# Ledger of designs, part 27: miniprotein binders against Protein Hikeshi (HIKESHI)

Target 1, 195 residues: Protein Hikeshi (HIKESHI), of Homo sapiens (Human) (q53ft3)
Amino acid sequence: MFGCLVAGRLVQTAAQQVAEDKFVFDLPDYESINHVVVFMLGTIPFPEGMGGSVYFSYPDSNGMPVWQLLGFVTNGKPSAIFKISGLKSGEGSQHPFGAMNIVRTPSVAQIGISVELLDSMAQQTPVGNAAVSSVDSFTQFTQKMLDNFYNFASSFAVSQAQMTPSPSEMFIPANVVLKWYENFQRRLAQNPLFW
Key: E = the ipSAE of ESMFold2; O = the ipSAE of OpenDDE; V2 = 0.75 times the mean of E and O plus 0.25 times the DockQ between their complexes.

## First folded at step 22 (miniprotein)

Design cc6 (from j3 with Y3R K53L E55D E87M E96A; at its last read DockQ between E and O 0.47; V2 from the best seeds 0.00; counts 0 for: pae E 1.6 > 1.5)
Fold by OpenDDE base, fold request of step 25:
Structure cc6 (fold): chain B 195 residues (1-195), chain A 119 residues (1-119)
Amino acid sequence: as target 1 above (195 residues)
Amino acid sequence: TPRVRAMMLMWRAILYRKRGDLEKAIEKLEEALRLNPKDPYAYLNLGKIYKRLGDLEKAKEAFERAIEINPDSPLAWYRLARLYEEMGDTEEALKALEEAYELAPENEEIKKELERLEK
């Protein structure tokens, strides 16, 4: 139903359901995360009149979770980018995740999604600096994601002379990745929503 | 798929519950349970609905069923505990809260409630 994406990390498509109407993603090493994308997988839409309130939980200096409302995901806006790096500790908001099994592990944060009425969501006030709704922000995120991928992939690049024979493995020439990257950037520049 | 259909029904049930149409919510949950009879979240939702309707016995049965399916749910135990409190059964409420606490010892809400009942 929901997905969570951090640049340079594998996409998470299996949220932990913690209540009938609440889901949680774990974000290990959250301090290294600048932005999180929360999105609907497209398998199960919200019922008409409902959406998801997206919360972020991180441990404070005492190890206690601080929950903050980041924003919303809806059928009309099935994905959103949130900046989490600039969130201040101690400024917790009311959240619906009180009695739920949220594993408190040091260095692990959570993204919580609460399925709520749109009318109720309209009454909620997200933290002001979390929602990144601009096309520019999306482009920046995508660019960072691509850069991260490229850097990651390139870190495994070896010359032919450095290759260890592994007949069972397939190898992709680095130039193919580069060409893909360049083409993707070109398309992104032309239309950030080209896909 | 049946799973997807069940989930859609669950979401509709949640919608109806949140809108206050508890009868329709139950109907959708029953449909969902026909497709997935071992969905603990459906029973959690059902229990909440019955509690709101004032049918505490059915609420209890629903929460108990949720626990039977998933005994490692702090939420289920917590909700059951709160239900026992509403029923005036402090002893059973305490036991349920203890279970919830054991499953989630760092949960402040559970801890606070447990501390309250232990006084």
Scores: ipSAE 0.814, ipTM 0.930, lowest interface PAE 0.6, mean pLDDT 88
Fold by ESMFold2, look of step 23:
Structure cc6 (fold): chain B 195 residues (1-195), chain A 119 residues (1-119)
Amino acid sequence: as target 1 above (195 residues)
Amino acid sequence: TPRVRAMMLMWRAILYRKRGDLEKAIEKLEEALRLNPKDPYAYLNLGKIYKRLGDLEKAKEAFERAIEINPDSPLAWYRLARLYEEMGDTEEALKALEEAYELAPENEEIKKELERLEK
């Protein structure tokens, strides 16, 4: 029903349901994430009059979740790119009486999607410029997504001498993937909005 | 496909519930449960609807069914606790709220309500 993609990571398509109308994706090591894509998989459209409010949650210094509205997904806008790099308020200034030896565990943030009436969503105000802020941000995210696909597909590359017969499986030569990658990069550089 | 259809019915029921058409919401949830009988969120939604209708016994049964299916849901225990408060069963409300707290000790809403009831 929903997907969540971070550049350089595998796509998540198995949102955890946490309420009848709420779904979450975990984002481990969220400090390394600058952008996230949230999208509808297309299997379950919203009913007419409904949509999804998209939130970002990170743990504060006490480990308590802090939720911020990023924006929306709807049947008419089924995907959105959100910038989260400016929303990570876990960094502090150095000071002489601060706590030492505090164990800093890997941080886990969340993307939350709440199924809402469109009229209710229209009264909500997302934080700052969390939605796609520029063509440069879109291009950078798309390049990272493209790198992820290429690296994933390349991890299955084998030489002809290494292949075992598998008559029920289809194979794609590695040069086809490389050519697609090169062509896509060229088109993206010419027109970041070509798709 | 059956689980996809059940989720579509669930989202339709949520639409009806949010618009106040509680009878149609129940109808859609019952259809969803025929396709996916062990969906704890369908029962959580039913419990919420029966509570709004004032049928507190059916609300309790629905929340208890959700807990049977997924006892690790702090939300299910929390909603049962709030229902017990409405029924005047403060002892049972506290017990359910303690279960929710054990499952989600950092949840501020649960912690706040636990402090309120223990006073």
Scores: ipSAE 0.666, ipTM 0.875, lowest interface PAE 1.4, mean pLDDT 77
ESMFold2, look of step 22: ipSAE 0.653; ipTM 0.870
ESMFold2 (binder alone), look of step 22: mean pLDDT 85; pTM 0.813
OpenDDE base, look of step 22: ipSAE 0.811; ipTM 0.929
ESMFold2 (binder alone), look of step 23: mean pLDDT 85; pTM 0.813
OpenDDE base, look of step 23: ipSAE 0.791; ipTM 0.924
ESMFold2, fold request of step 25: ipSAE 0.577, 0.603, 0.596; ipTM 0.843, 0.859, 0.854
ESMFold2 (binder alone), fold request of step 25: mean pLDDT 84, 83, 84; pTM 0.785, 0.782, 0.790
OpenDDE base, fold request of step 25: ipSAE 0.778, 0.810; ipTM 0.918, 0.929
ESMFold2, last read: ipSAE 0.619, 0.621, 0.599; ipTM 0.853, 0.865, 0.848
ESMFold2 (binder alone), last read: mean pLDDT 84, 83, 83; pTM 0.785, 0.782, 0.781
OpenDDE base, last read: ipSAE 0.784, 0.780, 0.779; ipTM 0.921, 0.919, 0.919

## First folded at step 23 (miniprotein)

Design dd0 (from cc3 with M7S M10S W11S I14S L15S K18S Y41S L75S; at its last look DockQ between E and O 0.03; V2 from the best seeds 0.00; counts 0 for: pae E 18.3 > 1.5, other shape alone 12.397 > 2.5, placed apart)
Fold by ESMFold2, look of step 23:
Structure dd0 (fold): chain B 195 residues (1-195), chain A 119 residues (1-119)
Amino acid sequence: as target 1 above (195 residues)
Amino acid sequence: TPYVRASMLSSRASSYRSRGDLEEAIEKLEKALRLNPKDPSAYLNLGKVYKRQGDLEKAKEAFEKAIEINPDSPSAWYRLARVLEEQGRTEEALEAYKKAYELDPENEEIKKELERLEK
């Protein structure tokens, strides 16, 4: 349902589901991370009337989790960029994650996503300066995200000589993905908000 | 972006390799790796080119680099296993085939090679 991307790292698409409505991504070596993108994969939307509250957690000096609300993702806003570089020394906030999510490893932080009613989310206040909304930063991050996705998809590419017949499978020529990627980049350069 | 250019170079290198233009394939893959040094598909293709040249040691090194970048790639482990077997390192090849099978148990090609070697 969710993806988590850090610049210079492979995208994570396999969240650990720690409860029916709660999902977690681990961020090793979190102290080197300044921004994170949380996004919906697009195959499974939130149920109507619901969305996702996004939290960042890092262990304090005692190994206890310090959770901070970053912001939200919804069907209407399915991705968001969060700045976390200033949060690694911040104070904890109220959060829906229990002791079962405690990370005791000093160098591993977590991104938590809690599926909640939109009305409940509207009453929560994210930590200030966590959300980043800048055309230049958005464009740069989007380019890196697209490059990461293309590298991932292309690692599964096969030539026609390597294909095994499979009549129940649908295939897309690799050049179509490349053409889409090039067209998307051109449109993004002309209008970062063309969506 | 440099990443798109690197991907285009890697794709063109695969075409050169299929035609037997192996030195041109290597040139494109090396340029692709200068632009995107952590591209596991470029290392996989580089390993295939070196194997086709008969340079099993360079092929092994390229596949090992692809594994370093993505240890969960069944294709990288499978190709390493085939190179190790051609080098006469049968016990190491068997371990690499087993790893590829653990990562992709539904792959009949890997299963066939593993069964053949265990005979």
Scores: ipSAE 0.000, ipTM 0.131, lowest interface PAE 18.3, mean pLDDT 73
Fold by OpenDDE base, look of step 23:
Structure dd0 (fold): chain B 195 residues (1-195), chain A 119 residues (1-119)
Amino acid sequence: as target 1 above (195 residues)
Amino acid sequence: TPYVRASMLSSRASSYRSRGDLEEAIEKLEKALRLNPKDPSAYLNLGKVYKRQGDLEKAKEAFEKAIEINPDSPSAWYRLARVLEEQGRTEEALEAYKKAYELDPENEEIKKELERLEK
């Protein structure tokens, strides 16, 4: 039902179901994570009148789990981006996972999704600055993601003279990547929500 | 694909590191780097392992490699800064923290370190 994406990591599509209405993703090395994308896989929608409250859990200075409400996903908003890097010093909030015996290691954070009534979700207040809700924040995130990708991809660039024959590999000209990047930036500048 | 395999190895290495099996973590990361020599995540994780081992110089080198591949990683700059600070290279650490802050200005941990060093 749910997927979890951290930049630079493989997508997680297999949440641990810890209860009928509760799902958990493990995030190893959470200290290196700035943003997390939580999304619906599209295979199973929420039941009518229900959505998902998304929580983040990290160990506090004493090693105890601190849960915070990040935001929500719904059938109408099947994906969301959350910034978690600034949450490490935050206070815990009420969470639905407290009574759950979830196997956890100290270095692993968790994303928890609780399937709840939409009406109940509306009464909850996510922690500040977790949801990339502002157009500006979203634009900044997207720009950083694009830059990161471009820099990463360009690091592999070699001249044709430097290429070693590798018949099993496909190659993309660097100018194609650059052109894509420029076009995407232009579109983003015109409408940050063009996609 | 080599990239997918490298990513899987890096993830496994993180698990080993978390369990304190640092030697195995290094082995997996080195294997990942053989598959993808320009894997910034592998270098980042390698740096973390070296730091935990107390090998600050190797940690520094690994983080620098991560930055070389991906200069837009706040985490890599932050980790580098911490290593530099532990080495007594305070000025260089400050510059690395500043870079990390530029990349992630909302990161409270980075802000805290900058405030501490600028006093």
Scores: ipSAE 0.000, ipTM 0.217, lowest interface PAE 11.5, mean pLDDT 81
ESMFold2 (binder alone), look of step 23: mean pLDDT 76; pTM 0.718

Design dd1 (from cc3 with Y3R Q53L Q87M; at its last look DockQ between E and O 0.73; V2 from the best seeds 0.00; counts 0 for: total charge 0)
Fold by ESMFold2, look of step 23:
Structure dd1 (fold): chain B 195 residues (1-195), chain A 119 residues (1-119)
Amino acid sequence: as target 1 above (195 residues)
Amino acid sequence: TPRVRAMMLMWRAILYRKRGDLEEAIEKLEKALRLNPKDPYAYLNLGKVYKRLGDLEKAKEAFEKAIEINPDSPLAWYRLARVLEEMGRTEEALEAYKKAYELDPENEEIKKELERLEK
């Protein structure tokens, strides 16, 4: 129903349900994360009149979660990019994640999604500067995603001398990955909004 | 699929509950439970619907069913405790709050309510 993407990491598509109307994704090693994408998978749309409020949580010095409203996803805007790099020591905000079912790991931040009435969401104010509205921010996020894809794919490359006769396995030559990366980077530099 | 349909019914029930259309919410939750009988979140939602109707006995029964399905649910124990307290069954409420606290001791909402009753 929801997905969560951090540059350089595999996409998460299996949110943990923690209440009838609340879902979370764990963000391990959250100190290295600057942006997160939250999106709807398309399998289950919100009922008409509902949407999702998106929150970021981190454990404070006492281990207590501090929740901050990032923004929203809806059927009409089914994905959003949120900057979290400036939120990891901020003040908490009003939030609906009180008592809930959760699997906790110490020092793990979370993205929480609360399914709510659109009218209720309209009265909520996200923490300032969390929603990404600049092409520079989008370009930065996209470039980090490309770097991480290149590093991931290149870590599995083999030379012709290292290949084995394994006909059921498929391999990606490293130079093809590099060429894709170079071409995509060039297009992004020419037009950051080309995709 | 039945599981996807059950979740869609659950989200519709949440919509109806939040709007105050409580009969429609119950109808959707009963349909969701026919498709997914072991979903503790459907019972948690149903308990909230009955609590809003003022039928505290049916709310208690729904939360107890959620606990039967998932005994390690701090949310289910917490919501049961809230209903028991509203029914005037304070000793049972305290026991349920303690169980919720044992399952999630870092939860400020649960801790606050338990401490309130213990004084």
Scores: ipSAE 0.701, ipTM 0.901, lowest interface PAE 1.1, mean pLDDT 80
Fold by OpenDDE base, look of step 23:
Structure dd1 (fold): chain B 195 residues (1-195), chain A 119 residues (1-119)
Amino acid sequence: as target 1 above (195 residues)
Amino acid sequence: TPRVRAMMLMWRAILYRKRGDLEEAIEKLEKALRLNPKDPYAYLNLGKVYKRLGDLEKAKEAFEKAIEINPDSPLAWYRLARVLEEMGRTEEALEAYKKAYELDPENEEIKKELERLEK
């Protein structure tokens, strides 16, 4: 249903469901994270009139989670980028995820998604600097993500002569990945918001 | 897939519940449970619907079913406790709150309720 992406890390596509309408991603080593992308996987759309409120939690000085509203995802806006690096010292509101069995580890932050009515979401005020509206920040994030993916994929590159037959596995030529990367960069340069 | 269909039904049930269409919510939840009879979240949702309808017995049963499926859910125990309390079953409610607290001792909400009932 939901995915979470941090630049330089593997995409998370399995949110922990903590309530009928609430989902959580764990973000280990959150102090090194500047931006996070939350997106819908496209498998299950929101019902008409609903969306997701996206929250960030980090442990406070006492180790207690502080939750802040970052923004929203909807069927019309199925992905959003949030800057979380500047939020680590802010005052949080009480836990919209109250009695939920959330594993609390000091170095682990969380992204929470609450499925809510759009009308209710309209009454909520995200923290001011969380939503990355700047084209520059978006471009930088995307570039880092792309670079990470390319580096990751390239690390598995082998020549045909080095390949061990594995009938159960599918292989993608490295040149396909490179071409995709180059095309994506070109599109990004032309329009950073092309997707 | 049946799983996807069940989840879609669950989300619709959530929509209906939040809009106050409680009968429709129940219908969707029942359908979801036919597809996935061991979904604790469906029962958690169902319990909320019944509670809003004022049917505390059915709410209790729904939360108990959720607990049966997932006994390690602090939320399920917490919701059960609240229903029990509303029913006037204070001792049972206290036990349920204690269980919820054992499962999530850092939950301030559960702790507050437990402290309130122990006084």
Scores: ipSAE 0.775, ipTM 0.917, lowest interface PAE 0.6, mean pLDDT 86
ESMFold2 (binder alone), look of step 23: mean pLDDT 84; pTM 0.797

Design dd2 (from cc3 with Y3R E108W K119E; at its last look DockQ between E and O 0.92; V2 from the best seeds 0.00; counts 0 for: pae E 1.7 > 1.5)
Fold by OpenDDE base, look of step 23:
Structure dd2 (fold): chain B 195 residues (1-195), chain A 119 residues (1-119)
Amino acid sequence: as target 1 above (195 residues)
Amino acid sequence: TPRVRAMMLMWRAILYRKRGDLEEAIEKLEKALRLNPKDPYAYLNLGKVYKRQGDLEKAKEAFEKAIEINPDSPLAWYRLARVLEEQGRTEEALEAYKKAYELDPENWEIKKELERLEE
């Protein structure tokens, strides 16, 4: 249902369900994370009138999680980018994931998604600096993600002579990936919000 | 897939529950459980619906089913404890809170309830 993406890391597509309406992603080494993308996988849409409130938690000085509302995802806005680097020193006022089976590790932060009524979500106030409003920040994040993907994909590049027959696998020519990358870069440079 | 259908039913049940359409919520949950009879989250949801209806006994049974499926759920034990407490079954509630605490000793909500009952 939900995915979580951090630049330089593997995409997470398997959220831990901790309640009937709550899901959690673990973010190890969260101190190195500046931005996180939360998105719907497209497999299961929200029912009409519902969306997801996205929370961030980090351990406080006592190791207790502090939850802060980052923003929202909905069927109409199925993905969002959040800046979390500036949130690590804040005090949390909400505990939306209380009594949940959540593993707490000092170096691990969490992204929580709570499925809620849109009307209720409208009454919630995200932390002010969480939503990526800066075009520059968005561009930088996207660029980093693209670079990471390209580097990752390129690391698997082999010449045809080096290939062993594997009928069960599909292969993408490296030049296709490069072309895609270049085209995407061009589009991004023209309009960071082209999608 | 059956899994996707079950999850969609669960989400609809959540919608109906939150809107106060409790009968519809139950219907959707029953359908979901037919597709996945061992879904602890469906029973957790069902328990909340019954609790909102004021049917504490059915709520208790639903949470117990959730526990039967997943005995390591602090949430299930916590919810059971709350229902038991509302039923006046204080000793049983205390045991359920203790179990929840054992499973998640850092949970402030559980700890708070235990402290309250032990005073």
Scores: ipSAE 0.767, ipTM 0.915, lowest interface PAE 0.6, mean pLDDT 86
Fold by ESMFold2, look of step 23:
Structure dd2 (fold): chain B 195 residues (1-195), chain A 119 residues (1-119)
Amino acid sequence: as target 1 above (195 residues)
Amino acid sequence: TPRVRAMMLMWRAILYRKRGDLEEAIEKLEKALRLNPKDPYAYLNLGKVYKRQGDLEKAKEAFEKAIEINPDSPLAWYRLARVLEEQGRTEEALEAYKKAYELDPENWEIKKELERLEE
């Protein structure tokens, strides 16, 4: 129902449910992360009048989680980019994750999503500068993830002379991946929000 | 798609609960449980609905069912303890808070309530 995307990493689409209305993604090696994209997969939309409050948590020097409100996702704005680089030493805020079965691991931060009424979300104030609304920043983030996917897939390319026959396996010609990549880049440059 | 439909019913029940449409919330949760009978989060939601109705005994039963499904949930024990305390069953509430604390000793909300009752 939710996805979480960090440049250079695989998309996470299997949030851990920690309450009837709360979901968590782990962010290992969080010190290397500057931005995170949180989005709805589209499989289960919010009911009308509801949305998701998005929080970031990191372990403080005592190993205790420090939660901060980043912003929101809704059916009308189903994805958002959040800057977290300045939040890895910030103050905590009021948050709904206190009595949850959330495994705490050193050096792992978390993204939490709480399903809430839109009216309740309107009363919440995200930490300053957490949401990044710049088209350039969104485009750069998306471009880096696209580059990483292409580079990963292309690293497995082999020539026809190098192929080992395997009749039980399906194969994709490398130029198909390249054409997809080039088309996606073009569409992103024309409209960064097309996807 | 039964699991998808169960989750949609769950989220609609959350909406109804927060609006105060508690009978509709119960209807959606009962439908969700027919599709996914061992979902501890559906019972956690149902317990909150009954608590908001003022039916503390049904709330307790729902939270106990959530514990039966997942006995290692500090949230389920914590919510059970809160209901037991509202019922005036302080020693049973203390035992439930202690169990929640054992499952998550670093949770300050649980520790706060446990300390309050022991003093």
Scores: ipSAE 0.591, ipTM 0.841, lowest interface PAE 1.7, mean pLDDT 80
ESMFold2 (binder alone), look of step 23: mean pLDDT 84; pTM 0.803

Design dd3 (from cc6 with K24E E31K R65K K95E E99K; at its last look DockQ between E and O 0.55; V2 from the best seeds 0.00; counts 0 for: pae E 1.7 > 1.5)
Fold by ESMFold2, look of step 23:
Structure dd3 (fold): chain B 195 residues (1-195), chain A 119 residues (1-119)
Amino acid sequence: as target 1 above (195 residues)
Amino acid sequence: TPRVRAMMLMWRAILYRKRGDLEEAIEKLEKALRLNPKDPYAYLNLGKIYKRLGDLEKAKEAFEKAIEINPDSPLAWYRLARLYEEMGDTEEALEALEKAYELAPENEEIKKELERLEK
């Protein structure tokens, strides 16, 4: 359903479900992270009229979670890049993860995705420094590369009937990741100024 | 796969619930549960729907089923506690809220509600 990518780390594709409409990824050592990429895997698209609100949670100086709205993912925009560096510590905002919030170690933050009506998402305002700026062309390249990965991997979905693994799981051919990596490297070489 | 189809049905049920089409939401959840009978989140969704319909007994049964499937869910215990409170069953609400607190002692919402009920 969702993926979460941080530069230099393995992509996470197994979100923890914490409510019928809410999913979470853990981000250990979050202070070393500048950007996170949140994307849809394509295995379970949103129903028409729905999308995902993306939140970031980090412990404050007391170890209490502080939640902030970063932005959105939808079927029409299935990936997004969020700047984590520079987010304010302190007073949190309204968020939907109340009783579902499980505190982990103090160095672990979370990305939360809440499945919501598109009309409800239109009424929400992300925090002011989380959005990709128009001047940051590298983050736009990264968004384009993640969209490319999503489309590439999803076009190679393999049915359970073609393999012996568990019937409840979706699989992709192993060479899809390698092919994506080669394409990604070629595209980054076009503009090395944005690494 | 049946699990993927069950999740798609559950997300459609969430759509119907949020739009107020509660009978359609129940039908989707029943189909999802035939494909994935031990999905605690489908039962949590049913509980919310029955609560909105005013059928508090069916809401309780749904939340209890979710707890039977995953007894370590602080959310399930919390929702059951809030339902007991709505039913006027304060002692049962306190017991369920204490369990939610045991499972998530750092959760400020649960802690605040527990302190409120203990008066």
Scores: ipSAE 0.611, ipTM 0.863, lowest interface PAE 1.7, mean pLDDT 78
Fold by OpenDDE base, look of step 23:
Structure dd3 (fold): chain B 195 residues (1-195), chain A 119 residues (1-119)
Amino acid sequence: as target 1 above (195 residues)
Amino acid sequence: TPRVRAMMLMWRAILYRKRGDLEEAIEKLEKALRLNPKDPYAYLNLGKIYKRLGDLEKAKEAFEKAIEINPDSPLAWYRLARLYEEMGDTEEALEALEKAYELAPENEEIKKELERLEK
């Protein structure tokens, strides 16, 4: 239903459901995270008139979670990029996930998604500067993500001579990944919002 | 897939519940439960709906079923505790809340409610 992406990390596609209408991703080592992407997987769209409010939780000075509204995802806007690096020192009193089983681990932050009515979401005010509105920030994030992916994928590259027969596995030629990367970069350079 | 269909029904049930269309929400949940009879979240949702309808007994049954499926859900125990409180069953409310606290000792909301009931 939902995915969470941090540059340089594996994509998370399995949110922990904590209520009928609430989902959580764990973000270990959150202090090193500048941006997070929250997106819909496309498997299950929101019902008409609903969307997702996206929250960030970090431990406060007492180790208690502080939830802050980052922004929204909807069928019309199925992905969003949030800057979380500047939020880590903030104070907040909102507990939209208060009674839910949220395991608190030191150095682990959380992204929470609450499925809500669009009308209700319109009344909510995200924290300032959380939503990446600048094209530059988006471009930088995307570039970093792409570079990390390319580096990761390339680390598994083997020559045909080095391949061991594994009929149960599918292999993608490295040149395909490179071509994709180059094409994506080209598109990004032309229009950062090409999708 | 049946799972996807069940989830879609659940989301529709949530929509209807939030809009106040409680009967329609129940219908969707019943359909979802036919596809996935062991979904604790469906029962949690159902319990919330019945509570709103004033059918506290059905709400209780729904929350109990959720707990039966997943006994380690602090939320389920918490909701049951709140229901017991509404029913005037203070002892049962306390027991349920103690269980919720045991499962989630770091949860401030549960702790606050427990402290309130112990006074």
Scores: ipSAE 0.793, ipTM 0.925, lowest interface PAE 0.6, mean pLDDT 86
ESMFold2 (binder alone), look of step 23: mean pLDDT 84; pTM 0.798

